# VHH binders against Vitellogenin-6 (vit-6), part 6

Target 1, 176 residues: Vitellogenin-6 (vit-6), of Caenorhabditis elegans (p18948r1340to1515)
Amino acid sequence: ANCVVKSTKINTFDQVAYRNQFTPCYSVLAKDCGSEKSEPRFVVLMKKINEKKEWKNVKVVYGENEIEMYKTEEGLICRVNGEEIEYQPESEIEKKQYNIIWLNKNTLKFDSDDVTVQFDGVNARIHLSALYRNQQCGLCGHYDNEKETEFYDAENQENTIPKFAKSYLYKDSKCN

## First folded at step 18 (VHH)

Design b50 (from b43 with Y107W)
Fold by ESMFold2 at other seeds, look of step 19:
Structure b50 (fold): chain B 176 residues (1-176), chain A 123 residues (1-123)
Amino acid sequence: as target 1 above (176 residues)
Amino acid sequence: AVQLQASGGGFVQPGGSLRLSCAASGFTFDDYAMGWFRQAPGKEREFVSAIRSSGSYKYYAKSVKGRFTISRDNSKNTVYLQMNSLRAEDTATYYCAASHYWPMREWEIYQYWGQGTQVTVSS
């Protein structure tokens, strides 16, 4: 299943659309909620880089790895564990626990058996393995084929759309 | 009140070892990831290492990977940093911190901070 995340609109894994506004604070787009709460196998995060542009920073936490993707005036940047990866227009995909693929100069793909994240600096598309049915949470919903429970918050309580979205928004001093 | 007490710093020669400890109180330690950051005079605070609440995932800066080992003992509410093969560039004040957020390498997401312990690597 696919979740499509645009600057003000999200289409969830269960095909429910709603409006959301990103801030300079991280929001959780998708997270492994089937494992222990403190030990998710993946977390996909997004924040606005600043208030001036619709450019986003996407972070993928995958095991002991942190992959960061964001747009700059010089182009789309990818960092793995703090180290920048150069643009690679090659068609062959490296075989590992995960791969990072430049689809073109302006589009990156993080690819793994659990989660796939495609990002162009503004919008993201997230795909989850069927193994995460009923085991994922975040702004992309719960992936349970039930539209009635799509807006359960981080405490797994049904809410209105604004409260649901706010429950996945980080609270820290940089976004106050 | 929340407290993080870092200790174990000191003077050591290049190639030597130190073990830092950070004892925590005032929060549910088992629910928090723990991190170590360092700051040298005139430089920005930089990430050193982090460990998730169960100890299953550990994170290291490239400059310390293979030389430093992070661990935790949840029964003692304590996180440790074993620092081997120390170099002059490891000289800094080392701070421990706690967070229930992701990602681990960004100091901004850490909620609680200790006062730090000085590590000086010099002949």
Scores: ipSAE 0.609, ipTM 0.846, lowest interface PAE 1.5, mean pLDDT 85
Fold by ESMFold2, look of step 19:
Structure b50 (fold): chain B 176 residues (1-176), chain A 123 residues (1-123)
Amino acid sequence: as target 1 above (176 residues)
Amino acid sequence: AVQLQASGGGFVQPGGSLRLSCAASGFTFDDYAMGWFRQAPGKEREFVSAIRSSGSYKYYAKSVKGRFTISRDNSKNTVYLQMNSLRAEDTATYYCAASHYWPMREWEIYQYWGQGTQVTVSS
């Protein structure tokens, strides 16, 4: 299952399409909602980073690791726990839990057994293992093969699309 | 005190089977994911398998997929590893472990560990 996040459109894991506007605040695209405790195994976040361009920042929180991918005037940047990872053609950066792969200088892939995120600075494609069926929530839907419940919000309430999307805004010090 | 007591190891010929058990005490077993790891002498500790607290999700290393089956019985506070089609490469000390945290492949995030049980596969 794939969730495709384009400029202003999202096609969920259950193939429900809708329009969404990103803000300078992170929104949750996909999240482990079946965690044994309150801490999810992964969270995939996206925000707008430019007023005029369709540039985005994607953050993947995976265990104790934070991976950020974003476009700048100088190109696509990847940071792992704050440390920039240099572009290396035809190579991948392997860690115990995940791989970071430059597909080219403009496209980056975070790959793990749980979630895969491909990002080009504007659009993202998220692949989720079938093991997360019924265990996922976010703007990418619920991955439960049920289109009727796709827009249940973070508190599991059915809402209009704008209210559904607002419920997945990630609050931090700049977005309270 | 928290204890994880692994048992069921032993000597077996290639192609044989063993069933490992890990009995837990001193914590709320139903709230924890359980994992199996193994370590051969001189090698790094390696993820084998894991199971969520509900039993609904099971995870396997690629090297054991299709041969090993993890299960749990929450009424007995016990996790099991059924090992079939054993190979010489499966020779190791097998450890059970418990975690609230993710990801399940990383041994460093497991909070409680058993003493291990030796599995030896040779002809």
Scores: ipSAE 0.000, ipTM 0.123, lowest interface PAE 15.5, mean pLDDT 78
Fold by ESMFold2 at other seeds, look of step 20:
Structure b50 (fold): chain B 176 residues (1-176), chain A 123 residues (1-123)
Amino acid sequence: as target 1 above (176 residues)
Amino acid sequence: AVQLQASGGGFVQPGGSLRLSCAASGFTFDDYAMGWFRQAPGKEREFVSAIRSSGSYKYYAKSVKGRFTISRDNSKNTVYLQMNSLRAEDTATYYCAASHYWPMREWEIYQYWGQGTQVTVSS
């Protein structure tokens, strides 16, 4: 299943759409919630980095690896464990736990057996393997093939969604 | 009150080793990821290493990977940094920090900070 994250709209793994505004704090889009405390295999995070251009930063924590993707005036940047990698057509790679693939110079794909994240600097598409049915949480929903009545009414969705979204916000010293 | 007390710094020759400790109190240590950051005079604070609350995953800056090892002892509420093959560029004040979130390289997501311990690498 797929979750589609646009600048102000999220379509969840269970095909429930709602409006969300990102902040300078990271929000959890998707994470492995099937493990006990402190052992998720992955976490996918997003934050806003430019108020006027709808630019976002996406971070994927996958095992002991931290992948960061974000748009700048110079284009789309990818950092792996703090080290920037430049655009390269994928021509000589070996199978690993994950791969980072430039679909073009403006679109990156993090690919693994657990989670796939495609990102163009503004919008993201997240795919989860069937292994994570009922084991996923975040702004992309719960991947449990269930829709609640509250998500079919725009007024009800807006009234209940702010608390849901706040629960997945990572606060820090520079955002509240 | 939350306290993080870093210790084990000192003067050491290039190529030498030091082991830093950070004793924690005032919070449930087992629920927190721990990190080490460092700051040299006139430079910005930079990420060194981090470890998840259970110890399941460890993270390292490129400049220290293979030379430094982070570990934790949850029974003693203590995180450690074993520093081997020290270089002059490792000279800095080293700070331990705690976060209720997953460890990340950004210092801003750490809620609690120690006062630091000085490491000086010089011949």
Scores: ipSAE 0.283, ipTM 0.654, lowest interface PAE 4.4, mean pLDDT 81
Fold by ESMFold2, look of step 20:
Structure b50 (fold): chain B 176 residues (1-176), chain A 123 residues (1-123)
Amino acid sequence: as target 1 above (176 residues)
Amino acid sequence: AVQLQASGGGFVQPGGSLRLSCAASGFTFDDYAMGWFRQAPGKEREFVSAIRSSGSYKYYAKSVKGRFTISRDNSKNTVYLQMNSLRAEDTATYYCAASHYWPMREWEIYQYWGQGTQVTVSS
């Protein structure tokens, strides 16, 4: 199953739909939550980057790699560890543990054995390996086939949708 | 209160080495990632290096990779930056910072900041 993230609507891995608004602060869309004492194998983050347009910045943290995808007036930009990757139509940029694929000028795909993230500058689609059943948390839910617990927050407490969403929003004075 | 105290800066010739340290107190050090940033006069603050809480993942700016090494000693609540093969462009005030967030390369996600230590590389 997939998590589909639009500007005001999220459809979780467990097929639960709800409304959410992004801010200039990062929200955790999906994260490896299998062990709290080890580093997550991946973290997928999203924030809003233009107050007049529905443009977003998506960050994929994958081991020691940080992949950033965001839209500009000149098109979709991808940075890997701070270095911009040029658009190459009908090709992929292969790395040892993951691939970055330009599906077209305005759509990127981060692909790995653990997580796949497709992004067009506004909306994202996230696919997780079945190995993360019961080991995933974030705005995309828990991937546990349980719809009644979908909105347990980052501290695993039952909450309303606004409190659930707020628990995955970064709390930092520098971004509000 | 939270304190981050950076030390080990100074004047060195090009090609020289310095070791910075940052002693932390007032929070659970083992739960935080630690980062180093630098700022030269007239420039924006820039990312140098970061290390996750367990020490398992390390991050480096392209300009310092291969020359700088980050490490941490959780028993001493201290993060280190070993700086080798120093160049004039490394001249800056170096700041340590702490965060429990991702990603590591953005200064805005760091919650605690030290006062900084000056590094000057000149003939």
Scores: ipSAE 0.706, ipTM 0.882, lowest interface PAE 1.0, mean pLDDT 86

Design b51 (from b43 with S56K K58T)
Fold by ESMFold2, look of step 18:
Structure b51 (fold): chain B 176 residues (1-176), chain A 123 residues (1-123)
Amino acid sequence: as target 1 above (176 residues)
Amino acid sequence: AVQLQASGGGFVQPGGSLRLSCAASGFTFDDYAMGWFRQAPGKEREFVSAIRSSGKYTYYAKSVKGRFTISRDNSKNTVYLQMNSLRAEDTATYYCAASHYWPMREYEIYQYWGQGTQVTVSS
């Protein structure tokens, strides 16, 4: 199952499409909601970083690892636990708990058994393992094969699309 | 009112050790991740370490990994930073902070901040 995230449109894991506007505050795209609430195995976040272009910053929290991918005037940047890694023109696959793969100089892929995130600086594609059926929440929906419950918010209440989307947006004094 | 009270700073020789504590009140401590940041004169505040609410996940800056250990005691609403093998570059004011958001390395997502405690590593 795939969720496709564009600047103003999201197509969820259950193939429901809706409009969403990103801000300089993080929104939760997908999160492990089957574990302890404050201890998800993964969290995928996105925020807007450029007012003139549709550039985004994507964060992947995976256990004790934090991966950041974002577009700059210098190109697409990847940081792992705060340390920048360089583009490798010849992509090589290594077996680990997760891998970071440059599909080309303008597209990165975070790959794990739980979640895969492909990102080009503007748009993201998220793939979830079937293990997360009924155990995922975020702007990408709930992965429950039910279109009628896609817009239940973070407190699992049915809402209009704007209220659903706001429930996954960070509310912080520094970004609002 | 939320309060984060950091303590345990002081003067120490290079290679020495120090243990910082941060006592919290005014919020549900068990629901919050706790972090330590530091700031040297003329520098921006930088991430040091963080620990998730249950203690399951810990995070460290590259410069301190292997030398510092973060821990928490939820029964005492307190987070600790054990600082070993201290170096001159560890000299800074150390601040504790709390957040229920992700990721841990970004100071902007922390909602509550302590006043800090000074650590000075000098011959």
Scores: ipSAE 0.676, ipTM 0.875, lowest interface PAE 1.0, mean pLDDT 85
Fold by ESMFold2 at other seeds, look of step 18:
Structure b51 (fold): chain B 176 residues (1-176), chain A 123 residues (1-123)
Amino acid sequence: as target 1 above (176 residues)
Amino acid sequence: AVQLQASGGGFVQPGGSLRLSCAASGFTFDDYAMGWFRQAPGKEREFVSAIRSSGKYTYYAKSVKGRFTISRDNSKNTVYLQMNSLRAEDTATYYCAASHYWPMREYEIYQYWGQGTQVTVSS
């Protein structure tokens, strides 16, 4: 299952489409919500970084690793645990638990057994394994094959689309 | 009131060790990730290390990985930073901070901050 995230439109894992506007504060696109101890295996975050262009910053938290992908005037940048990774044609960076792949100079792919994130600086496509059915939450929905409960918020309450989206937006940080 | 009290700083020669502590109160410590940041005069705060609420996941800046070890004791509401093989570049005020957000390397997502403890590495 795939979630497609565009600047103003999200198509969830359960094929429900809605409009959303990103801000300079992070929103949770997808997160492992099946852990009873609230220590998710992965978290996928997105924020806007330019008011005139639809450029975004995507952060993938995967275990003890933090991968950042974002668009600049100089091109698409990838940082792994704070260290920039240069574009190398026909190459990939392999780590024990995941791979980083430049599909081309304008498209990156984070690939793992749990979550795959493809990002071009503006739009993202997120794939989750079937193991996360009923165990995922975020702006990409709940991955439960149920459209009528798709907009349960971060407290698992059914809401209007604006309140649902706001519940996954960072609040108690200095990004406001 | 939320309090984060960092301690354990001091003067040490290059190659030496220090152990920092940060005692927390006024919030549910077990629900928060804890981080260490440092700031030298005239510079912005920079990430040093972080540890998630259960202690399962730890994070380190490249410059300190292999030399520093973060740990926590949830029964004492305290996070620690063991600093070995210290260098002059480690001289800074070290701050502890708390957050229930991600990612750990960005100071902007941390909600509570301590007053810091001075670490000075000089021959």
Scores: ipSAE 0.690, ipTM 0.870, lowest interface PAE 1.1, mean pLDDT 86

## First folded at step 19 (VHH; from b50 with M104L)

Design b60
Fold by ESMFold2, look of step 20:
Structure b60 (fold): chain B 176 residues (1-176), chain A 123 residues (1-123)
Amino acid sequence: as target 1 above (176 residues)
Amino acid sequence: AVQLQASGGGFVQPGGSLRLSCAASGFTFDDYAMGWFRQAPGKEREFVSAIRSSGSYKYYAKSVKGRFTISRDNSKNTVYLQMNSLRAEDTATYYCAASHYWPLREWEIYQYWGQGTQVTVSS
């Protein structure tokens, strides 16, 4: 299933479209919600990083790894656990649990058995494996083919779209 | 062999309460969404409630919303249906079922079914 995230529009895993505005604070796009007491296997986050340009930062937390992808004036940057990964047009970065792939100089792909994130500095496409059909939550919906409950928050309460979106803001020390 | 054992049914007067339970074995319970369906004599099987594998999301038929509560305990491989404010139209055999597939309101996608437990609401 695919979630398509544009600057002001999200098309969820269940094919429900709605408008959303990103802020300088991270929002949860997709998250492993299958464990109520344990660390999620993955979290995909997005924030706005420029007031005038539609540039975003995407962060993927996958196990013990943190992958950041973001746009700059000089192009798209990828950092893995704080270390920059250089663009190499005919290569990919293969790790034990995941791959980092430059599809071209303007598009990165994080690829794992659980989640795939394609990002061009502005827009993201998120693919989840069938394993998460009933265990996903975030701005990309619930991946349960149920449109009536698409805007239930993390506590399973029905919400209006603005309240739903606010419930997935990631509260950082610098964001309230 | 997969087993789903529903229990807790019985006779109750209108306005009363019952709690159904469904004990599961023979599969990895934590990987499955669980559903409750009911069937009255001469009627088609209808959706009552469902709960995702983690317990985080719950679904209800309009006719039971606010009266019934679904829950699960993954440590005991059991799903529950608390039924309050029971009415005569709630009289049916109640079946629990398990699925990896969606949508959870459609009985056709459920892979494992229990034998059912009878609920009778009558004065």
Scores: ipSAE 0.000, ipTM 0.121, lowest interface PAE 18.3, mean pLDDT 78
Fold by ESMFold2 at other seeds, look of step 20:
Structure b60 (fold): chain B 176 residues (1-176), chain A 123 residues (1-123)
Amino acid sequence: as target 1 above (176 residues)
Amino acid sequence: AVQLQASGGGFVQPGGSLRLSCAASGFTFDDYAMGWFRQAPGKEREFVSAIRSSGSYKYYAKSVKGRFTISRDNSKNTVYLQMNSLRAEDTATYYCAASHYWPLREWEIYQYWGQGTQVTVSS
């Protein structure tokens, strides 16, 4: 399953499309929400970093690793655990747990057995393993097949898309 | 009334060791990740290390990895930083902080901060 995240539109893992506006505060795109552990294996976050251009900062938390991807005037930057890596078409940081792949100078791919995130500085595409059905949460939906579309038709306005989206936006942190 | 009290700082020679402690109260410690940050005069606040609420994942700045070890004891509401092979550039005020957000390397996502403890490495 794939979730496509554009500046104002999100197409979820369950193929539900809706409008969302990113802010300088992080929003959770996808997260391991398995009830058994309560300690997510992965978290995918996005925030806006430029008012005039639709540039975003994407963070991938994967185990003990934190990967940051964002666009600048000079191109796409990737940091792994705080250390910037240079563009290299065939370079990678860690083959055993995950791979970081430059598809070109302006497109990065974080690849693992659990989650894949492709990012070009503006838009993201997230793929999840089928093992996370019913165990994923975030702006990309809950990955529960038809349950979510049926849920929207049967419920009142209080569980609307705006309330759903705001629940994944960071509120108790310092935004810039 | 949230309190984070860091202690264990002091003067030490290069190559020496110190163990910092941060005692927490006023919130559910087991629900929060804990982090250590440092700031030297004239410098910006710098990430040192962090540990998730269960202790399952630990995070380190490149400059301290292999030398510092973070740990926590949830029964004592305390996080620790074992600092070995200390260098002059480790001289700073060390602050502990708490957050239930990610990513843990960014100071901006931490909600609670301690007053800090001074570490001085010289001579």
Scores: ipSAE 0.614, ipTM 0.848, lowest interface PAE 1.3, mean pLDDT 84

